# Ledger of designs, part 13: VH-VL binders against q8ixk2r445to577

Target 1, 133 residues: q8ixk2r445to577
Amino acid sequence: FFGMLQNKGLTDYCFDYNPPDENQIVGHQVILYLCHGMGQNQFFEYTSQKEIRYNTHQPEGCIAVEAGMDTLIMHLCEETAPENQKFILQEDGSLFHEQSKKCVQAARKESSDSFVPLLRDCTNSDHQKWFFK

## First folded at step 1 (VH-VL)

Design kd2 (framework fv_recaticimab)
Fold by ESMFold2-Fast, scan of step 1:
Structure kd2 (fold): chain C 133 residues (1-133), chain A 119 residues (1-119), chain B 112 residues (1-112)
Amino acid sequence: as target 1 above (133 residues)
Amino acid sequence: QVQLVQSGAEVKKPGASVKVSCKASGYTFTRYYMHWVRQAPGQGLEWMGYINPYSGGTKYHQNFKDRVTMTRDTSISTAYMELSRLRSDDTAVYYCAREGSYGDLFDYWGQGTTVTVSS
Amino acid sequence: DIVMSQSPSSLSASVGDRVTITCKSSQSVLHSSNNKNYLAWYQQKPGKSPKLLIYWASTRESGVPDRFSGSGSGTDFTLTISSLQPEDFATYYCQQYYSLPTFGQGTKLEIK
């Protein structure tokens, strides 16, 4: 399924991807931004292969975590999803990144008033609960 | 292929310290927690603690926290476990073990390092 | 710490036998968030490091023969070897990973 991926704890914030160059969609960090309900930069697809796909721009992007990092970044989707691009959306709303064994948490970006999704130790916090709207 | 290669056997006197190394290869070292588990002769497995190779953060079992220090060197993909103020009952095989993708279970183990503490 | 108790401490069996090893946890290792039991089984042969056999209580690790099976939920778990082979004589450990890791005392499987 697909839609805007909203945080339960930060109730007005959604996954957002707004690359500065529409012709270069890879390599930038996924952010959280006020949910606007217009799709576009906040429209994601959760696939049967446990990918979070970004289809607004071409070529299609898939959210990934690079080796040794805790930030979510946009990479090109592969025909067979690599482990760093797989996220398990659990029944309780947690988004579990199996390769790192961490959960995606809404967090404030350091030295900024903006928010980003980060990998953190799994907790029962509402900041780690996500749902498609 | 994933490999964890540990340093060789050590013989120490009571009161000394021992530092065991565990060199990882075949995967991204900073992506998996590294645990240490020991086994005294004829006894079962005893978890000692872990290190997050990315952050350097550690968690030690209560029984070891005043004597154990876990570190790593990311430039050579090596984890270290140092146990100080050794006692005769610290005689054991010490294993490093990689945390699996499914939780604090251990999918790959080092070959073990025998540490003998005797006077 | 969650205490893990295994029974029996040792078991004598013959090739071809069906063998059952029991593991009990002092509190539930079933997580409500994903409905999984955080329970693993390991095999350790003399002079060797332990080898992961089963995780999530009943999921076999790749390459593990299908004669090994795990069952149970919550606090009571069983490892079964349906038709014992010569290479299966070893010590078996259960481990919980619901909290900080703890192991059972081990069950030594010996030739009868």
Scores: ipSAE 0.007, ipTM 0.518, lowest interface PAE 15.3, mean pLDDT 84

Design kd3 (framework fv_recaticimab)
Fold by ESMFold2-Fast, scan of step 1:
Structure kd3 (fold): chain C 133 residues (1-133), chain A 122 residues (1-122), chain B 112 residues (1-112)
Amino acid sequence: as target 1 above (133 residues)
Amino acid sequence: QVQLVQSGAEVKKPGASVKVSCKASGYTFTRYYMHWVRQAPGQGLEWMGYINPYSGGTKYHQNFKDRVTMTRDTSISTAYMELSRLRSDDTAVYYCARDLTYYYGSGEFDYWGQGTTVTVSS
Amino acid sequence: DIVMSQSPSSLSASVGDRVTITCKSSQSVLHSSNNKNYLAWYQQKPGKSPKLLIYWASTRESGVPDRFSGSGSGTDFTLTISSLQPEDFATYYCQQYYSLPTFGQGTKLEIK
């Protein structure tokens, strides 16, 4: 799948990666922003290796969650996807992070009016359901 | 260090065209939408449209769609607004303004040019 | 277009005063998906370009003094200056960006 990764519960919000420097595409947190489809920051590819790739740049970025953390961070993609970069997009729309056994949920970022995807215990909440638009 | 520097004042006859420039510096020009807003003497602010400097895509307010053209030159980080078939009521200060939101035309403006006075007189 | 109405059109105040400017939109500018109000406030001094003070109805732009605060939701908004300073005498504009940007007609804040 390739496109804007939209949240079912936060109706018009999409995965958004907004690196402050085009030459430093890794190390920044993935956010949620109103879906617009303009520019490059909202287009992602879900691959056969269960990666969510930010493929507008070379080398390509891959979304990862570091051990013990709940935030989604952009890392460099590798020839063989490491476990922390694998997400199972399930039939019901949940994004299941195999290594942590948790699901990606749309959540309000503390101390701000911004939204971010975070790992949370899996529920049937629409805030944990995602689809490519 | 973000700066938007506009071209100088213009005096035009009714029916003429004017082209105002806005040179950006201190940030990556292609990453922020550039809007144009005008202000007639003693009046409020009126949004005219925007350009996405990355794609060249534009959106104009209905009041200006038949007379305005917005373009950019990425090699010199400059946006342009051309208004044709000028009328006396086009006399105004024309501002370029940067969208606050990265890669988005959200419509709130964090940096403004100094303004270009355009006078249309007969 | 969403019509923005400001009141008062002008007011006179002294240094140290608390002043409140109101802004009404003809339609709600609150987005149900993100619970944000698409409302900004600008300050314009004579002969100068507008300066962004507040966005998302209540978020102060970097470098804006904390005496400026925004409040309200939906269709009714206020800008408050808690203790007026000499440099605050200016015209203030509200602006919605829920749809195509539109501005209020401005409130001119003058020295008493």
Scores: ipSAE 0.006, ipTM 0.546, lowest interface PAE 12.6, mean pLDDT 86

Design kd4 (framework fv_recaticimab)
Fold by ESMFold2-Fast, scan of step 1:
Structure kd4 (fold): chain C 133 residues (1-133), chain A 122 residues (1-122), chain B 112 residues (1-112)
Amino acid sequence: as target 1 above (133 residues)
Amino acid sequence: QVQLVQSGAEVKKPGASVKVSCKASGYTFTRYYMHWVRQAPGQGLEWMGYINPYSGGTKYHQNFKDRVTMTRDTSISTAYMELSRLRSDDTAVYYCARGYDSEGYYYGMDVWGQGTTVTVSS
Amino acid sequence: DIVMSQSPSSLSASVGDRVTITCKSSQSVLHSSNNKNYLAWYQQKPGKSPKLLIYWASTRESGVPDRFSGSGSGTDFTLTISSLQPEDFATYYCQQYYSLPTFGQGTKLEIK
């Protein structure tokens, strides 16, 4: 299904993808920003392949985490989702990255006013609970 | 420097409306909630509501729900609080305050405006 | 709504004294998922806006002197000033942000 992917703990913040270069959408970090309800850079699709797709720009991007990293970045979607692009949205709202065995957590970026989703050890924190709106 | 600067004092008659402004500077206006809190003479602090400056979404305390309207203008980083059908017991200092997040948590109000005195008298 | 109660309503003290102000919430403000108490303390001097002192019940805001400390969990909280200074005579408010914000009635700290 689809919509804006909102955090339970960081209230009113949603997944947001706003790359600095419109001509190269791949390789930039996914951020969190105040939910605006207008779709666009906050509109994501959760697929049956367990992908989180960004399709407001062409070509379609898929959120991924590279081996050894904890940041969520935009990659190109593939016909068969690779393991680094698979996230399990669980009944309790946890967004589990199966390849790393970690959960997506809303976090403040060090030394800044920016917020980002990061991979962290799974906990019952509301910062690790997500829902589509 | 992070600042909130409010409009000047107002004197109103019962039944009138008052609109207080709060201009933000020194930070990204749309990243923080803007709260409104009032304080009647010699009394404590009373939370009225907040606005999310990015979405325009609001939440009001039930005591004010039928009379308060909170808005913002992102082009000039200014929030507004309008209170209608004024009564003598609305005489108070009205504050705007920024809601602050840390570590992904909302945890209170770290920057406050200087306050706007509203006097309602017949 | 969550009701906040402060005690005492006023307290007289001398410079150098250790002062403790208490705050009680009608419901727990401890969130089980992150184990944080959604409780803040503010200082307000006459004619001035409130100033944030403490958040998460015990975390001191940047620039706040270390003589201020917060403690407690769930429904019972305290603000302690370890060695009172002249500039500390003010009204202190606790505030919960577990639900829609509510403030305590305030504690006036006065010179003996």
Scores: ipSAE 0.005, ipTM 0.547, lowest interface PAE 12.3, mean pLDDT 85

Design kd5 (framework fv_recaticimab)
Fold by ESMFold2-Fast, scan of step 1:
Structure kd5 (fold): chain C 133 residues (1-133), chain A 120 residues (1-120), chain B 112 residues (1-112)
Amino acid sequence: as target 1 above (133 residues)
Amino acid sequence: QVQLVQSGAEVKKPGASVKVSCKASGYTFTRYYMHWVRQAPGQGLEWMGYINPYSGGTKYHQNFKDRVTMTRDTSISTAYMELSRLRSDDTAVYYCARSEYSSGWPFDYWGQGTTVTVSS
Amino acid sequence: DIVMSQSPSSLSASVGDRVTITCKSSQSVLHSSNNKNYLAWYQQKPGKSPKLLIYWASTRESGVPDRFSGSGSGTDFTLTISSLQPEDFATYYCQQYYSLPTFGQGTKLEIK
């Protein structure tokens, strides 16, 4: 799968990576932003290693969640995907982070008007259901 | 080199429909959103909606959702905006404007505008 | 919708003056996760289309003179023209694109 990763519940929002420094693409948080349908900053690839890759710029980035955290951040991809970079896209559209045993949910970032994908306990909520467009 | 050229002025009766065109040149038509923004006489700018020329997908402002239709024809790099059930307060200059998808929707190029007058 | 409010609605100035136009949003247009302000400024001359001057609150569009500058963050933004030229007499609009686009009501800059 590849394309724009859109939320079923927050229907106008897609995974988006738009770091503040165009010369350093790793280490920043993945956000949700209004879907534009054109790829680039919203273009992601779901790989056979269960990675969500951001291939728009070099170096290639892979979405990761650090132990004890609930935010999705951009890390460098590795030849063999580490466990913190593996997400299982289920038939129902849930995106399961196996290392933490939690699901990716579209959520408002605390104390802000920003929307971000966060790890939360898995539910049947449409805010936890994702699809490639 | 980038140019957006709109159709000419229209005079319509209340209850009629108007269809404005916007022909793009100087860039790849399907790589940029096309927005429609209107301006009533002596008033500010009001966003109506956009079309993604690649997919044909549209998003309309709630104020126009029941009356506006945005389409495009990729073979001639032209976008269209049709507004139905016209009222006198729809009298305005209608602009098409382009946004690059990676730039977060500032409108970098605008058409020259189409004056639509609705009068009995 | 996010409501954009500009002040003043009009102002008179002379060539060579420094002018400042302010714009307030009803909610923050700063995306805290990428630290970007989703705010643009436009210039519109009578009978003409708006022209993009500034985006991301402070980034000048290509070809825009350096006398134009944008500043601010969150809900409070300013457009500054450091040394007003005859061609700068126009109406100026701020626009947010944090959500579906909305514009301020405009500030008309008139010759004194």
Scores: ipSAE 0.026, ipTM 0.694, lowest interface PAE 7.2, mean pLDDT 87

Design kd6 (framework fv_recaticimab)
Fold by ESMFold2-Fast, scan of step 1:
Structure kd6 (fold): chain C 133 residues (1-133), chain A 121 residues (1-121), chain B 112 residues (1-112)
Amino acid sequence: as target 1 above (133 residues)
Amino acid sequence: QVQLVQSGAEVKKPGASVKVSCKASGYTFTRYYMHWVRQAPGQGLEWMGYINPYSGGTKYHQNFKDRVTMTRDTSISTAYMELSRLRSDDTAVYYCARDHYDILTGSFDIWGQGTTVTVSS
Amino acid sequence: DIVMSQSPSSLSASVGDRVTITCKSSQSVLHSSNNKNYLAWYQQKPGKSPKLLIYWASTRESGVPDRFSGSGSGTDFTLTISSLQPEDFATYYCQQYYSLPTFGQGTKLEIK
């Protein structure tokens, strides 16, 4: 699957990654932003290795969650996907992070009106349901 | 049954600090943001700040920023609010309150019973 | 901070009356993308903690009687109690959560 990864609970919000530095593609937090339909910084690929890849810039980025953290950050993709970069997109739309046994949820960024995806205990909330446009 | 149980009343002298606890039960403690709101005698409600129990991240209102500290202990599902350099106008009932959703909204569905803090010389 | 102002400061009413309490925000609390108003109403009885009545301006919290309703959008909001009951005499607060939470000063509803 590929395209813009949209949240069912937050109307019109999509996964978004816009690295501020061309020479540092990784290390920043993935955010949620109004879906613009143009791909680019909102274009992601879900792979057979359960990766969420960002191919808009080179080298390729892969979304990861570090041990003990709840934020989604961009890391370099590996030839073999490490466990912290594996997400299972389930039939109900939930995005399950297998290593932590948590689900990706749309949440308001602290100190801001902006939104971010975070790991949370899995629920039946629409804020934890995702689909590719 | 979802419940927030706070520590008992405190009487402090000006310049002292107070630490109020809020023990959560009946839900997953790390799933919801915890807020602190105070109410001076005969006055309205004043938001002080929040803590994300999962990450430990905090946000304080500018009026409390330099003397409030919010922490949590996930092993006992308890949140803490410590207010230092107490003044007589800090006399109030202090409430912990759970955010209404499993995202940060800033509306509150479950409230503790309140902890009365009296600051007197 | 978004400033919340309530009117009236106090109100005397009788059981069975229809009462309305108004709340104004200094800026819009309507989010354009999800079309939701980030506005809540609380009831507080003397010596008790506040109780959530309404959220998203018009959605009743579970267990709240049908006589309570919220309306309005943007900057102007109303809480209505359609047929006042004895247990409804309390102080009511509006609260915005579009930015960092702020409360109105409260409206005390007292028996006539």
Scores: ipSAE 0.006, ipTM 0.564, lowest interface PAE 11.7, mean pLDDT 86

Design kd7 (framework fv_recaticimab)
Fold by ESMFold2-Fast, scan of step 1:
Structure kd7 (fold): chain C 133 residues (1-133), chain A 120 residues (1-120), chain B 112 residues (1-112)
Amino acid sequence: as target 1 above (133 residues)
Amino acid sequence: QVQLVQSGAEVKKPGASVKVSCKASGYTFTRYYMHWVRQAPGQGLEWMGYINPYSGGTKYHQNFKDRVTMTRDTSISTAYMELSRLRSDDTAVYYCAREPGYSYDYFDYWGQGTTVTVSS
Amino acid sequence: DIVMSQSPSSLSASVGDRVTITCKSSQSVLHSSNNKNYLAWYQQKPGKSPKLLIYWASTRESGVPDRFSGSGSGTDFTLTISSLQPEDFATYYCQQYYSLPTFGQGTKLEIK
């Protein structure tokens, strides 16, 4: 799969990665933003290694969650995907993070009306259902 | 490159309203939340609220929510802050300030400030 | 609101001095989920807008001289200027963004 990774419950929002420095594409948090259909910062690829790749820049970034954390951050991709970079996109649309046994949920950021993807206990909520558009 | 340019100084009488503008340039206006922060003479900084320029959605601090209105015009990349029923203690410099774009409420760019004086 | 308190309220120093400014929050601004401190520092010169110096308690904003450093975690934070320069005489503010933004009252750094 490839394209814009859109949330079923938060229907107008897509995975978005817009690092402030084009020469430092890793280390920042992935956000959710209104889907604009222009690709670029919202264009992701789901690979056979269960990676969510950001291919807009070189070198390619891969979404990861560090042990004990719930935020999705951009790391450098590796030839063999480490466990913290593996997400299972299930048939029901849930995005399951193998290492933590949690699901990616569209969540409201504290102190603002902004949204971010976070790891949460898996539920049947539409806010945990994702699809490529 | 990124620049926030605010409207000029205002002098108002108690009970009046004031509307301050903030014109953004050098970036995609609709992508970054715009906040408003004021500073009374010789005092510290006080957060008033923000607007999401894409949706027009707003959040106001409890102290201002009955008197403040934040709007924007995307066609000219301009945010507005209107404060009504002005009191003498609303005399302050009013700043617009941009969030860095990762949903974090710290401010990487600020307007030059608009002085609002309320006196009779 | 999370209340931010700075000390001292004012400080006199000479060029070349090491200056330390302290900021305390009424509750922790460390988020357990990402292990980040939601704390920023700003510099404001008379008649000018605040300028971002530090975010995430210790990350220096691009273009800010390396003599400025931030440290601390949870409720207690410090801004250090290792060798004061003439252009550093200003008022410094800490700000939390863990909840709705609040600022400290400011520390005015004056020439001795």
Scores: ipSAE 0.006, ipTM 0.574, lowest interface PAE 9.9, mean pLDDT 86

Design kd8 (framework fv_recaticimab)
Fold by ESMFold2-Fast, scan of step 1:
Structure kd8 (fold): chain C 133 residues (1-133), chain A 121 residues (1-121), chain B 112 residues (1-112)
Amino acid sequence: as target 1 above (133 residues)
Amino acid sequence: QVQLVQSGAEVKKPGASVKVSCKASGYTFTRYYMHWVRQAPGQGLEWMGYINPYSGGTKYHQNFKDRVTMTRDTSISTAYMELSRLRSDDTAVYYCAKDTYYEGSYAFDIWGQGTTVTVSS
Amino acid sequence: DIVMSQSPSSLSASVGDRVTITCKSSQSVLHSSNNKNYLAWYQQKPGKSPKLLIYWASTRESGVPDRFSGSGSGTDFTLTISSLQPEDFATYYCQQYYSLPTFGQGTKLEIK
């Protein structure tokens, strides 16, 4: 199952791994960017292990949240997905991070041109609703 | 069908401000960053900054951030670039350019025709 | 900022010639996450706006003739025109988009 992961509240924004000049394969934060319909940096796979995989490079990256943090970071995928890489995409569009018991929310960075997905307490907000396109 | 149409040539005195418009058509205006690039006579291309038309967020090059303001009006799919406190060395052709988003890029696939701004005493 | 340097600043050639323009970046524009070079080439004719020719160092933009090719990786890049046509006389610019955009100073291709 592949596609672009779009936000219901920020209607034209999609998950994006947009590597800046200081990026590395591990540790960079996932961002949100205008959905362009071209796949590429916005092309993700939701797997049976409840991973969100980034397939643009090899080896493949998997979105994770480190203990105590609220940001989504790109990690290397493992043969067996660790708990910090597991997200449940629910029928209402919520992306539930099992290990933290929190939901992924679209948020704007202070004094920044960018939006990012962050872990927040689960709510009915459209900013916490996602769908594959 | 995708095109950017800019406002006409301007002649300004040193110290004045100029505001250039760029009207987009043929694509969803809010989906791509709009960049501004200038070119002085006989010189190369110089990136000035961009605006995110969805949020209104901007990023300016350090050389311009004290004098440039980029805005947009989504109801008419138009971006604006205003440069203040003009000097004679601001004489240039000013281009708007659409971001291609080639996997995180600031590359430009569609360009406006350019607006000539002449600053003379 | 990443500084882009082109050579030569100008060259003269005849229709049918093979032309090579080089571009060097002050630091690598090859990204480790996707193994792509964030490098574009533009063509600009007098009085006209630039036209995108090549992106990802070697991928031709739709509608660009196959006589145009890009090569290189990291810091050293080349634009090649295999059989020069009359409409190819123009100024060519390389541009990095690994960080905020910067352009080379341009290479003016003139008729000999």
Scores: ipSAE 0.006, ipTM 0.552, lowest interface PAE 13.3, mean pLDDT 85

Design kd9 (framework fv_recaticimab)
Fold by ESMFold2-Fast, scan of step 1:
Structure kd9 (fold): chain C 133 residues (1-133), chain A 121 residues (1-121), chain B 112 residues (1-112)
Amino acid sequence: as target 1 above (133 residues)
Amino acid sequence: QVQLVQSGAEVKKPGASVKVSCKASGYTFTRYYMHWVRQAPGQGLEWMGYINPYSGGTKYHQNFKDRVTMTRDTSISTAYMELSRLRSDDTAVYYCARVDYGGYSEYFQHWGQGTTVTVSS
Amino acid sequence: DIVMSQSPSSLSASVGDRVTITCKSSQSVLHSSNNKNYLAWYQQKPGKSPKLLIYWASTRESGVPDRFSGSGSGTDFTLTISSLQPEDFATYYCQQYYSLPTFGQGTKLEIK
């Protein structure tokens, strides 16, 4: 799958990665932003290794979650995907992070009107349903 | 097409502050970082920092961190750069500039026309 | 900061001449992971804002005439104008974006 990764419940919002420094692509949080259809910072690839790749820059970035954390951050992709970079996109649209056994949910960032994807206990919420557009 | 239109020339006394504006049109203002670059008379270009218009987040060059504030008003697609405690060596043309890929390629395709700031006693 | 040094500071040339301007960085702007040089070139005419000519050391910006070419890798870069035109008399700047952006001091191209 290639494209914009859009949320079913938080309508019109897509995965977005817009780091301030091209030479420091790792360590910044993935955000949610209005889907614009122009690719670039919203263009992701879901791979056979269960990675969500940000492949519009070299070296390629892969979304990861550090142990004990709930935020999605950008790491460098590896030849063999580590467990913290594996997400199972299920038929119902759930994006399951196998290492933590949690699901990616669209959530409001504390004390702001901004939205971010966070790991939460898996539910039937539309805020945990994602699709490529 | 992308257009960046800046405010007019300013003459300031040492110790004063100046606030330069940059009005964007032709694109969705909140989707691209806005950078600020200055040029002293007869000198080269000097990067000052940027603002993410969506979040309001900023990054400043160390040389300006203690005196510069970058803000934006999304309702009028305008970015601002305020420089305080002006010195005579702050006399320069100040430019706003846009990159097409926020944070991944800081080569500047789009530039404002520049705002001349003169600091003299 | 990565320091960018251009040479010469100025040069005089005639229409039709081949002109070369050099740019040196204080450290490599070649990223080993993607094998790209984080270097751009700009043209600036008096009273005007800079205009992007070249990025990634050798990629020409859309609309820039093919007489402009960039070359080099690592720390040493060259901008070449193969056959100088009247509208090319301007100041040229190199810029690195390997780290926080820094510019060369400029090379002023003047009519002989």
Scores: ipSAE 0.007, ipTM 0.540, lowest interface PAE 12.3, mean pLDDT 85

Design oa1 (framework fv_cosibelimab)
Fold by ESMFold2-Fast, scan of step 1:
Parts: structure tokens; sequence; C-alpha cells
Structure oa1 (fold): chain C 133 residues (1-133), chain A 121 residues (1-121), chain B 112 residues (1-112)
């Protein structure tokens, strides 16, 4: 699968990655922004290694969650995907992070008017349901 | 650091076509949207369309649909805008501009110097 | 499809403050971010404000942007006017329904 990764519950919002420096794509948080239909910062690929890959900039980035954290951070992709970069897109639309046993949820960023994807306990909420557009 | 350099001025007859180039340097070409915006003498800015080179797909403003074709050559980091069936009303400075998408917005962070296209008999 | 309406011209003396409005004809002005471009004669436009109220590096803090939902408009405010601020100013937003860029008609700022 590839395309814009849109939330079922927060229906106008997509995964978005807009690093401050286009030449330094690692280390920043993945966010949610209004879906604009133009791909680019919202274009992701779901790979056979269960990675969510950011391929619109070089070098290629892969979404990861660091141990003990709940935020999705951009890391460099590795030859063999590490466990913290593996997400299972389930039949019901849930995006399950294998290492933490948690699901990606569209959530309001604390102390902010922004939305971000965060790891939360898995529920049947539409805010935890994702699809490629 | 990023530069957009456009081809030189052109004089065309009504009914002909014009093809303007925009060469990008200093940044990643394929991952950024390149738009074309024109400005008739003494008039405002008018968006014509966009290409995202990595997708190979272009989108056009309704007014220009059927007359404009925007293409990109990733090997030369060059975008092109071809406008057909030229009329005197197409006399304008044509700009290419790099678009940055975030938060559902479209922002032009770098602009070419502009290409004057004059359509006269 | 919406239009962005700006005054055709504004003028003020050096050192004063000027505000240029940009009104959206349908849908909320807050639905999509607004950018502001400055264009001097013979030059390509350059960005002075993006995402409603953010300044690119190199743009002095005399330039500020704001959104007023009650009038459905965005505003560009320039304080401490200098003669080099004379230019045409264009607001710009994005129409997500039609995947298109929308420009305002432009405002000619004269500093006398």
Amino acid sequence: as target 1 above (133 residues)
Amino acid sequence: EVQLVQSGAEVKKPGSSVKVSCKASGGTFSSYAISWVRQAPGQGLEWMGVIIPIFGTANYAQKFQGRVTITADESTSTAYMELSSLRSEDTAVYYCARGRYSSGWYYFDYWGQGTLVTVSS
Amino acid sequence: NFMLTQPHSVSESPGKTVTISCTRSSGSIASNYVQWYQQRPGSAPTTVIYEDNQRPSGVPDRFSGSIDSSSNSASLTISGLKTEDEADYYCQSYDSSNHGVVFGGGTKLTVL
C-alpha cells in the first residue's frame, strides 16, 4: 500500500512529515495535518517489512517509536527493519505497533492545538482506524 | 541556496504554442511541487497549475484545462509549461515557483525570475 | 471555489502602521492557511508571511499576520513603515475542495 494515510475518525487529517530542514529528515515527530491531496509531505509507503516509509525525500525515512515513548519519530530506514519500526495494518484499519503492543491513535498534542499520531492502548475507536487514500 | 532559473523571453503569434522551462538547483527536485503562476501587465498573480515530479502527475486550474501542459524531467531537474492556442490575452510574465505542502496549505518558498511571453500579430 | 478580496491600494507615511485585509468569499478563512507575498516592480514575489502568522528568516518582525473569523479575513500588518516596504502585496490560500491555489487581487502599498 502507498498513498496518504488518512484517519477514519478524524476524517480530514492525514499523516504528515514536515522536517524543519529538508536535508535532515531524522529525529522529528510525525504529525497530523489536513489532507491536501498533493502527496509530498503526506505520501507514505507501507512495506512488506511492515514499515511506514517516507519516500518523498532523500535519504529515506521510516517511522519508529522509541522505547518508553508514545510519539512517532522519523528514523533512517535500515537494511533489516528493527522491531521499533514495525506496524501491522490490520483488516479493521488498526495500525498495531508490534514492539509496544499498542495502536496508533489520532490525538490532540498536549498543550497544543495540533493533532499527532500517538501510541495508545488498542480500542475499537475510529480514531485508531487508518486507510491509504 | 535553491534557485529556479527560467528560459528567456518569447514573442509568439496568435494560435501558436509556447514552452517555458524552469531549471531547479540547490535542493531536491523530485519531491517538491513546481507550480506555474502568470501575471499579465499591470495585473495580479494567477495560478495555472502544478506538477509533483515524483508522481509524474500534473493538476491544472480550470481556466487553463485543455490548453496547458506541465511536465518535468527529473534527470535534468527541469519543469516545463506549454501553453497552446495563444491569444493576445496570454501576454504575461510566467513564473515557476516551488511549492511546499504542510498542514493542508500550499506555500511558495522559491520563485523563478519570470519569463515574458508576448503574443502579438 | 472561493475568492480572496484585497483593497486595491493603501498608503501611509514612514514610521506609521498599515494593515492590508484579505477577505474570503465562502467558507471560513481559518479552514486553510494564508500566506502573504511582497512583489517589488520588476521582481518576482517573495514570502513575508506563511501559515497565517509565521515569518521566513530575514523578514523583519515589523511584518505580522493575523486571522479574524468575525470578518472572515486575514490581515497583514506592517509597523514602522519604511520606503523599501513599497510594493504590491498578495494574500494566498488553498482550496482543498478543488486542489487549487487562490490569490487575492493584490494591494499596492505606497509609502509617502
Scores: ipSAE 0.007, ipTM 0.557, lowest interface PAE 11.1, mean pLDDT 84

